# Miniprotein binders against a7ua95r516to809, part 223

Target 1, 294 residues: a7ua95r516to809
Amino acid sequence: ASLSLLSISDLVPDLQFIFFWMSNAIEILYFIQQKSPAYMQTIELMDDKAGSKESLLSATISANEEAMTILEEVIMYTFQQCVYYITKTLYVVLPGLLDCNPFGTEPSSEQCRRAAGVCVCAVCVMPEAVRRVVSVFQTTSDLLQQYQVHSEIQSQMFAYLFFFTNVSLFNQLIDKGPARGWFQRSRVLQIQASVKILLDWAKGAGHNHLAQKFFAKFCSTVTILASPPQQLSQMSWKALCAEHPSLKPVQLHRILTQYQLMAELGPLPIWQPSSEDEAYIYRTVDLLESFENH
Below, E stands for the ipSAE of ESMFold2; O stands for the ipSAE of OpenDDE; V2 stands for 0.75 times the mean of E and O plus 0.25 times the DockQ between their complexes.

## First folded at step 14 (miniprotein)

Design jf17 (at its last look DockQ between E and O 0.88; V2 from the best seeds 0.76)
Fold by OpenDDE base, look of step 14:
Structure jf17 (fold): chain B 294 residues (1-294), chain A 86 residues (1-86)
Amino acid sequence: as target 1 above (294 residues)
Amino acid sequence: SDEAERIAIDAKEMIREAQRLAEQGDHEEAIRLLLEAVEIAARSGDPYLLVKVAITAIVLALQTGDEDVIRRAEEVLRRAKELMRS
């Protein structure tokens, strides 16, 4: 099937399979961790028939370690498989978020798939492009809850998905933004509104801290680009660095340079990098974010 | 008891054989042995044998493409979990 046609709904059966076994592996791991100390104590309290107790204890420890190792491998494997499938769907839908006009009057004719009728829930009133992204996250959340996956694993899953989303959106905006007109203020305001809807969803889903942390770079970029020229031209390089610490010097420099070109401001000495940062603004290898650094 | 120890040994051997069969790609015979082993493991009173059965069922389910084997692995897992909670 063409990657372009892949929806999260198409992957639900595969994800259900993986989440089922992942959840059970976590449950068994937790069982071992809780029961092992008590069981070992029971062995320790047994009558010391010459050498039998020590051998039994050693065998039990070894069996426990082996079991934990296998379970950790299963959990890691299933986690990676989930991430792989979910990120594939995100890869398809995320570009639409940058092109989305959330201020459009077109009533989303989309009926809530959860209800036979017209639903006015927060998801159903979202622009289609935003709804598609939110649907991936919501489906993931629903599956994690359905299979009662441990909260720490849920947090790690969303941390990675938000990281991936931020890297993808940031890289697309920096690389393709100038050519696609995404640096134009009107388009930036659309992007800002779309991302706000996503962040509001994340807040409602209980992932506010993770969303704020992992979307910081993209949000900072959008905030700078959305700033009026009169306001932004009064901010020094040092002030912008301090206000947007998630941006590397090379990234901030690129954003400001493109902003300057778009807004026709001419050279702004106030945006000149510090002597300390001057060496870093030419590190083009650091311009785009890597997916490997998570 | 001597009987519980004998049962535990038998269960361990069955689990080991199921693992060997699974590694060889004989998933059907592996799952058959696990269905027997889970009940024997329960009789041993050793909770770690039930854990081994459950782990083996999980690994087997992730390795097999056979839907019937997967279904039976779920049954083994369910039964093992039920017995672990008792």
Scores: ipSAE 0.732, ipTM 0.921, lowest interface PAE 0.6, mean pLDDT 90
Fold by ESMFold2, look of step 14:
Structure jf17 (fold): chain B 294 residues (1-294), chain A 86 residues (1-86)
Amino acid sequence: as target 1 above (294 residues)
Amino acid sequence: SDEAERIAIDAKEMIREAQRLAEQGDHEEAIRLLLEAVEIAARSGDPYLLVKVAITAIVLALQTGDEDVIRRAEEVLRRAKELMRS
């Protein structure tokens, strides 16, 4: 079936099932961790009339390790299944961020405003493409809270979702940007505004540090492309590398090449790669990011 | 303690049989046996038998496509958690 037909709402029942069993596995793991010392102590305090206490203790340690191993595997499996369903939906909606105009009127925003007269809600005000992505993140957050998933697992979930978002947006911009006109300055400013809405959501949801870490490559790309030509033309290759350490030499070189074409700048001596980096600007295998590179 | 050891032996055998049935695809009989086993495991005094019942139910629920088995696995788990807290 076509991925364009999937929405996060259609997958909520499947996600609820998986989160239910994941949260229960976490609870049992917690129970073992809290009970194990006390039970081991009761064995240690037993009379050793037949010399069997050492054998019972060894068996109990083995049972504890086996149970914890299985539960950790269950938790990892259920986590991976949640990520699979959520990223499948996210993959379908993310390209729209590169095409939308957050400065123009959207039918969904107009319809929401007209229905309530003066009513404005955050989701209804957003461009439709941005709203779809935010809805995936918000639904995920709501489900994690509903099933009382431990905060460390919630952070790992959003770390991966932000990583996935960064890879998807970066790869599409680099790969399709020339043909789609996404490197034009007006378009870059629209993309920058759309991404800011996502970053604001992440900050409000308590994930600002994760977003800063895992969106770095895409945000660096957009920051460079949005820079005024007067300012950017004064920055050396070394300065750009230092300010944007998330970008590989081949990636920075490609971004600057597209910037030169958009700004009608000829080759700039100040943008010549360092001697060390010159060998890497031709590594096309490093141009696009892997979805497995977390 | 002799009764507790007998009960623990009974619980271990029931859990082993439920796991065998689940591996063979007889999910309905596996979960029926687990629901009985959860009460016996609680009486054994060995907390890891009750944990093993709960884990077996969780694994079964995630691997089956049968809604009745899933519902009964939820009941086994609910009961196991109640007994763990006592």
Scores: ipSAE 0.710, ipTM 0.919, lowest interface PAE 0.7, mean pLDDT 85
ESMFold2 (binder alone), look of step 14: mean pLDDT 87; pTM 0.850

Design jf18 (at its last look DockQ between E and O 0.85; V2 from the best seeds 0.79)
Fold by OpenDDE base, look of step 14:
Structure jf18 (fold): chain B 294 residues (1-294), chain A 86 residues (1-86)
Amino acid sequence: as target 1 above (294 residues)
Amino acid sequence: SDEAERIAIDARRMIEEAQRLAEQGDHEEAIRLLLESVEIAAYSGDPYLLVKVAITAIVLALQTGDEDVIRRAEEVLRRAKELMYS
């Protein structure tokens, strides 16, 4: 199937398979961790018949270490496979979020129209492009809950997915934004509204802290671009750095330069980088975020 | 007991043979031995044998493309878990 047609629903059977085995591997790992101390203590309390106790203890330790190693490898493998499939789906749907007009009367999702009742749930009233992104996260959440995956692994998965989403959206906005008109105030306000819907979903799903942390760069960029020229032109470089600490100097400089061009403000001395930051604003390698840093 | 120890040795041997067969790509024979070993492992009183059965079933299910082997691996896993928590 063309990657362009891949929906999260098409991956559900594969994800169900992986989540099943991942969840069971985690469960067995926790079983070992909880039972091993008690079992070892039982061996230690046994009568020492001719060194059999020490041999049994050694064999038990070795068996425990082997079992834990294999389970950790299985958990890591299955986690990576889940992330791989989910991020492929995100890669397809995320560009639509930047082009979305959430203020438009987009028709309610066809799926909710087929149900005889007008579903007024928060997902049904979402713009289609936002709903597609939320659907990926919701399906992931539902599967994690269905298979009772440990909360720590759930948090790690959402941390990575939010990281990936932020990097993808940020890089697309910085790289393609000027050419696509995404730096225009009207478009920025649409993007801001769309991201707010996503963040509100994440808050409702219990992932508010992770979402705030990992979307910080994209949110900061959108906040700057959404700011009125009269307000933003009064903020110094140092003040903007302090208000948006998630942005590297090169990133902030790029955003402000593009903002100046879009708003026809000309060069603003107040936005001139500090002498300390001046060396960093030319590090074009740091302009785009890397997917490898997580 | 001497009997429990003999049972544990036999169960361990069966599980290790199943692992060897799985590594060789003989998934059908591997899963057959695991199904036999899970009940024997329970009689040993050694919880690590049941863990080893469960792990072997998980690894086998992830390595095989055979739906019948996967289904039987799920059965092995389910039974191992039932016995682990008994």
Scores: ipSAE 0.773, ipTM 0.934, lowest interface PAE 0.5, mean pLDDT 90
Fold by ESMFold2, look of step 14:
Structure jf18 (fold): chain B 294 residues (1-294), chain A 86 residues (1-86)
Amino acid sequence: as target 1 above (294 residues)
Amino acid sequence: SDEAERIAIDARRMIEEAQRLAEQGDHEEAIRLLLESVEIAAYSGDPYLLVKVAITAIVLALQTGDEDVIRRAEEVLRRAKELMYS
């Protein structure tokens, strides 16, 4: 019951209702924005019988402002309701990305294939954990298209969903990674591959620029952790900051610390923070990202 | 102009009463009165009265849990849009 209420498919009727009314509110807002100048021009060209023209113009300006204010509030409210439902399902499915193996769950062997008299390979096309996340995004995209929601609102919706996804994955990796073994190299490579599948979906859906912008922190983290020790050990702190501007000093320091433990490296002088950054590498209040920065 | 002004006053009065009824929780009477106001708002020649009707229907649909009120709000919105775009 409770788990079924958290799936995106169970929420489609509620989302359809909200998208219908949101899309209509957007349509009407767009209509008055496009038509208001022409209508006011019509009033300006009227014969001013009994001096009523200025009163009509003033009332029309007031009506326009009232309508726009109410519609903007309705759109904000319905947008927030959509995001609430969608992020509830994302919250449940996103942690699985950190645990899944996109490289395959059923190894094939020459002996198994030969025993059947044919060559048979069973390979997972997409891990279930990744498919669950993609399903949420794809269902959202399909609903936005079905109700012909304005492209700017569609972009804002996916900007928030990608922001939420980034914060959720980054915070879980940083906070729970040591206890869950997620900093082990084999796990990092699996996480990197899973994120690539998600980024490929975003590119194919026309959201590449939003995904690049809002996944930057999580992607930078995984890129650093996946780097071969020979390559990463040759990059200074300043070079890493320049290559990964989305990471705060405390975050980069924590990532490098976990990398050192995983790779069995001792302290590297080249990774010493700049004097400017030294004040910030121990600010644990800045370690985790806030969901309220969007 | 005098006839159009009278029609606009009548339509505005009906829409504002529908909004008042909705605020009081009388969603059935609010949508009934709003339905009656649509054609009158169209005859006024003031496009903002049709916008006001449409907005009131949207707000009602989002506030109510009554399936019949929602269905009627959809019809009001459909008709208001037809008249706005004509």
Scores: ipSAE 0.762, ipTM 0.932, lowest interface PAE 0.6, mean pLDDT 85
ESMFold2 (binder alone), look of step 14: mean pLDDT 85; pTM 0.827

Design jf19 (at its last look DockQ between E and O 0.93; V2 from the best seeds 0.79)
Fold by OpenDDE base, look of step 14:
Order: sequence, then structure tokens, then C-alpha cells
Structure jf19 (fold): chain B 294 residues (1-294), chain A 86 residues (1-86)
Amino acid sequence: as target 1 above (294 residues)
Amino acid sequence: SDEAYRIAMDARRMIEEAQRLAEQGDHEEAIRLLLEAVEIAARSGDPYLLVKVAITAIVLALQTGDEDVIRRAEEVLRRAKELMRS
């Protein structure tokens, strides 16, 4: 199937398989961790008949270490496979989030139309492009809950997915935004509204802290671009750096330069980088975010 | 007891043989041995043998493309988990 047609629903059977084995591996790992101390203590309390106790203890320790190592490898492998499939689906749907108009009367989802009742749930009233992104996250959440995956692993998965989403959206906005008109105030306000819907979903799903942390760069970029020229032109470089600490100097400089062009403000001395930051604004290698840093 | 030790040794040998067979690509024979080994492991009273059976079933299920082997691996895993909770 062409990557362009891949939906999260198409991956559900594969994800169910992986989540099943991942969840069971985690369960067995926790069982070992909880039972091993008590079992070792039981061995230690046994009568030492001719060194058999020490041999049994050593064998038990070795077996425990081997078991934990294999389980950790299985958990890591299955986690990576889940992330791989989910991020492929995100890669397909995320561009639509930047192009969508959340203020438009987009028709309600076909799925909710087929149900005889107008579902007024928050998902049903979402723009289609936003709903597609939310559907990936919701399906992931539902599967994690269905298989009772440990909360720490759930948090790690959402952290990575939010990281990936932020990097993808940020890089697309910085790289393609000027050419696609995404830096226009009207378009920025649409993007801001769409991201707010996603963040509201994340808050409702219990991932508010992770979402705020990992979407910081994209949100900062959108906030700057959504700011009225009269307001933003009064903010110094230092003030903007302080208000948006998630942005590197090169990123902030690029955003402000594109904002100047779009708003026809010309060069603003107040936005001139500090002498300390001047060396960093030319580091074009740091302009786009890397997927490898997580 | 000497009998419990003998049972544990037999279970260990069966699990190790199942692992060897799985590594050789003989997943059907491996899973058959695991189905037997889980019951023997339970009789040994050694919880680590049940863990070893469960791990072997998980690894085998992830390595095999055979749906019947996967189904039997799920059965082994379920049984091992039931016995670990007892």
C-alpha cells in the first residue's frame, strides 16, 4: 500500500500484536523484580548442605540477570516497532494540520454521520485534518490502555510521539512556511487554533505536561508569528529570547527575519541579536530540529 | 526434595532444547516442547522456570511468522502466568 494511504486503522492489527507481547514482557519483568528478592531470601534461609546453597544462589542470580536482559531487549524492540509504525502514520497526517482551516464548516466525520445520532463529542467537531492527527494519538492511547501497558512506558511513548510531532511541524513550518504562506497572520491563526485543539486533547488524555514540554518550540514559533506587528516590534531580542527559551538563536533570528519580510517592517534594530548570540545566528545546521536527539 | 530437583532439571533441559530448536528455525517443535515444559516447570515449584518458559514463548512468538505457533505461544504464556500467580 502506498505510504500516502496508510491510516492508523490499517496498522491496528500489527500494533495489537506488538503491544500484546510488549505488555506481557513488561509484566514478566516486574514479576521477576518483585519476586526475586523474596526468593533469594528463601534460599539464604535454607540449611547450607555442603555448599549447595551458594551454588543455588549463584545460579539464581545468573538466571535472573539473563531473564531481565532478554526481557529488556524484547521491551526495547517492541517499543521501537510501535514507534516506527505510529510515526509513519503521523508523517502522513501531520502536513494536513498546517494546511487546515479549523474555522471552516468542514462536514462532520463520515463515521459520526452514519451513526443515526449527531455525536457532539469533541472529536466529532474537530476539523478533519486535526481529527486525523488526534485519531493516531487516541488509537495509541486506547491500545496502551487495552493491553494495560505500564504507565511509565506509556509516558515514554507519548513523549517520543510529541517530540516527533513537534520536530516534524516545526521543520515543515520553518522550511516550507514562507513558500506556502503559513507565515501569513491569517494562516498562523488557523495553525494556532489547530494546535490548541491538539493540546486540549492531550490535556484531556492526561498528557498535559508532556505536551507543553515537547511542543514548546512549535508553540513558541506560532505565538511569535501570531503576534501583532505593533506588539512584536516593541519586544527586544533579549526579551524574545527570555520569553521563548525553547528556540535557539538561529531559529528565533530566522522567524523574525521572515516575519519582517511578511509584515513589510524592514530591519528593526531592536531585534538585532546580542553580541553573544551573533555567532550562533549563522549556525544553519541548528536551524532545523533533528529526530536523532531523542 | 530429590524429586523436585529432578523435575526442575528435566524442565530446564526441555526449555533449553526448545530455545535451541527455535534458534534453528524449528518453531513447531520448539513450541510443542514448551507446552510440555510449562506443566513440568509448575511441578518443580521453581518460579524462575516458569519465567524462562514465558520468555521463551515471547521470543518465539516475535521470531515466528506461523500463526499456529503464535497461538500456541500465547497459550504457553497464559498458562505460565496463571501458574506464576498461584
Scores: ipSAE 0.744, ipTM 0.925, lowest interface PAE 0.6, mean pLDDT 90
Fold by ESMFold2, look of step 14:
Structure jf19 (fold): chain B 294 residues (1-294), chain A 86 residues (1-86)
Amino acid sequence: as target 1 above (294 residues)
Amino acid sequence: SDEAYRIAMDARRMIEEAQRLAEQGDHEEAIRLLLEAVEIAARSGDPYLLVKVAITAIVLALQTGDEDVIRRAEEVLRRAKELMRS
């Protein structure tokens, strides 16, 4: 295996191979599903001279079940292989989103500096860390289109990739945020801007509903942390739970604790957990998310 | 109809032998049989024999590391798909 196997560009030949055979398996499955009822009906309407119609129908049902089973297994296997390779690449590039500054205006080359001087919008280029993540999503989208993979499978692929992205970013922020200074409000605003670039990509790619659904936990976290102290301190625990249903009690409690530290606030009575949630705010086993919680 | 039944049994026997050879690791001989079997399966009038050829080629291509076998599996699959349409 190459030391660069975690780069999406190094994996493209392997992904092309897998997508080719996956898309063909899906086509054959679709063919069976569309033609099977008509073929079964022709057997049922057949003249039953020697009782062979029942035997032929039984054999045909068995052949259909066998074919469907094998094709479903092939599609599942190939889908899992694609997801495995793509998410290994994502895992390497996602932490950079937490460390980059999308508000930086200094280009990395002389041509970029000149282009930035002509562009008055100040956001004509995205940070390299964000570009690396977008490149993984865009390459995946291009391959799925190139091989004409069924739209249902494409949606399932991006649902998982967005789920994986959310879990990875949330866990890194919660676990390493204190040591890395990621809970500073100015830093949270930078993170929020970087994630907005990803959400804009997803919207332009036709996956807005999937991104809204599967980024909810991370986006809720960043939204709370980015809130002005005067606004957030007026929201009760119950109100925060209602606005951010994706957050578990232990997670919301941790986020509010970090917010208090960075805003230099003492404990706020309004943020006391409800009686039903109080038992759960100390469950540290529930703090981080599992990548299997899809 | 009796000729079609005989052709179907011949195709089935060839496909099952190709599957057996693939399980034993003889991928080159397995794909050689599938290339012959695809045309015979088409003559049988049984659409599930063409499906069985296509599935066997897909599984073989995913299991083998032999570039020549993969190329020939692509040809078998392309031919099977053409014959399914006609």
Scores: ipSAE 0.744, ipTM 0.929, lowest interface PAE 0.7, mean pLDDT 85
ESMFold2 (binder alone), look of step 14: mean pLDDT 86; pTM 0.836

Design jf2 (at its last look DockQ between E and O 0.91; V2 from the best seeds 0.79)
Fold by ESMFold2, look of step 14:
Structure jf2 (fold): chain B 294 residues (1-294), chain A 86 residues (1-86)
Amino acid sequence: as target 1 above (294 residues)
Amino acid sequence: SDEAERIAIDARRIIEEAQRLAEQGNHEEAIRLLLEAVEIAARSGDPYLLVKVAITAIVLALQTGDEDVIRRAEEVLRRAKELMRS
């Protein structure tokens, strides 16, 4: 981690450089794909009086393959560099989501949230920690649009950013939650509200499907922890696995253990893992998620 | 046709020399050759020579740390794209 990376705005010049060259590489790739058939057709319609038509066509196919290969490598390299810079910024700002309080202490703020779900009134301001994360996503979106990056590449970028966000938040919650008091129900409700703001941003930006897919593990965790004891204590292990398929057995078991401690519940027989899952609830290697997508 | 073939051979030679210079770390001379090559490649009638110039400029811009070379690579790319439209 570099101490010089304080905000996304500090990275904009580096991102502009990389997006410029990536976008141009994509444009050249598109040009080849659109022009190649017409050019090869003109070669095929030539008179073969010199006997060189076959050689020219073969050379043209080879040049096309070479150009495509290099451009795809450039695009992949520049994409990975963008992701590297952006995720360094996310690494700095994401922990604040777990400690922030999105609820005001004044009645008007609470009333606005209740009336509209996600409040849009001037008195229900976004917490600074949430604003910093949204700013990273919004700045990324603005740059991708400014440089006219192909929509498929934009989707892949946000798929990875949401993946990274999920892994970071989930791992910190599971690993540091006991020491930080993040499993307390009032805290979980605050976290849930903060994440709702991120999900609303993703929906408004046209990335709802990606956000639903890649935030599933963290959202499932928060949903379980936010559940009232009356409802959760009536759900069996099998039912919880079925409702939260994104959670591995060791992860679900750890979450339920923390819920029991927070709610001062003894072990519940209905939360006992199925016989199929019994061996897997202690696999600590499966507890935390990898930032690498394997 | 025969002239276009000679122009294409000349363009390929200049582009290959630019690529060798870039590999040797001589980025200033490499980009100078690419700027010359872009016009010759356009005259050849082979669209893949213009593409090769553009790709070489992109790769060079991403490899170099020299701001003047980057600025000149942008110029080569702008010109190559303009010529591709025609």
Scores: ipSAE 0.755, ipTM 0.934, lowest interface PAE 0.6, mean pLDDT 84
Fold by OpenDDE base, look of step 14:
Structure jf2 (fold): chain B 294 residues (1-294), chain A 86 residues (1-86)
Amino acid sequence: as target 1 above (294 residues)
Amino acid sequence: SDEAERIAIDARRIIEEAQRLAEQGNHEEAIRLLLEAVEIAARSGDPYLLVKVAITAIVLALQTGDEDVIRRAEEVLRRAKELMRS
């Protein structure tokens, strides 16, 4: 199937398989961690018949270490496979979020229209492009809960998925935004509304802190671009840096430069980078976010 | 007990053979041995043998493309978990 046609629903069987084995590996790992101390104590309390105790203890420690190592490898492998499949699906649906107009679309509850009743759930009232993104995250959440995956692993998975989403959206906005008109105020407000729906979902799903942390850069960019010219033109470079610490100097400079062009503002001395930041604004390698840093 | 130790040695031998067979790509014979090994491991009283069976079943399931082997690996895993909780 072409990557363009890949839906999260198509990946559910594969994900179910991986999550099943991942969850079981985690369960066995915790079992070992909980039972090993008691078992070792039992061995230590045994009568030392001719050095058999030390040999048994050594063998048990070695077996435990081997088991832990293999389980950690399995967990890591299965985690990476899950992330790989989910991020592929996100890659397909995320561009639609930037082009979405959340204010004009009748809620096409097509999925809920197949059930004879108008579902007024928060997902059914979402714009289709937003719903597709949320569906990926919701399906992931549902699978993690279905297989009772440990909360720490769930948090790590969502942290990575939010990171990936932020990097993808940020890079697309910075790179393609000017050409696609995404820096226009009307479009920015649409993007802001769409991202708010996603953040509200994340809050409802219990991932508010992670969402705030990992979407900070994209949200800061959208906030700056959504700001009225009268307000933004009164903010100094230093004030903007302080208000948006998630943005690198080169990123902030790029955003402000594109904003200036779009708003037909003349050169604003107040937005001139500090002497300290002046060397960094030309580091184009730092302009786009890397996927490798996570 | 001397009997429990003998059972543990036998269980370990069978599990190790299953691992070797799995590494050789003989997943069907490997899973057959694991189905036997899980019951022997339980009789040994050594919880680490049950863990070793469970791990071997997990690894085998992730390595095989055979749906029947996967199903049987799930059975081994389920049984191992049941015995680990007893």
Scores: ipSAE 0.745, ipTM 0.925, lowest interface PAE 0.6, mean pLDDT 90
ESMFold2 (binder alone), look of step 14: mean pLDDT 86; pTM 0.842

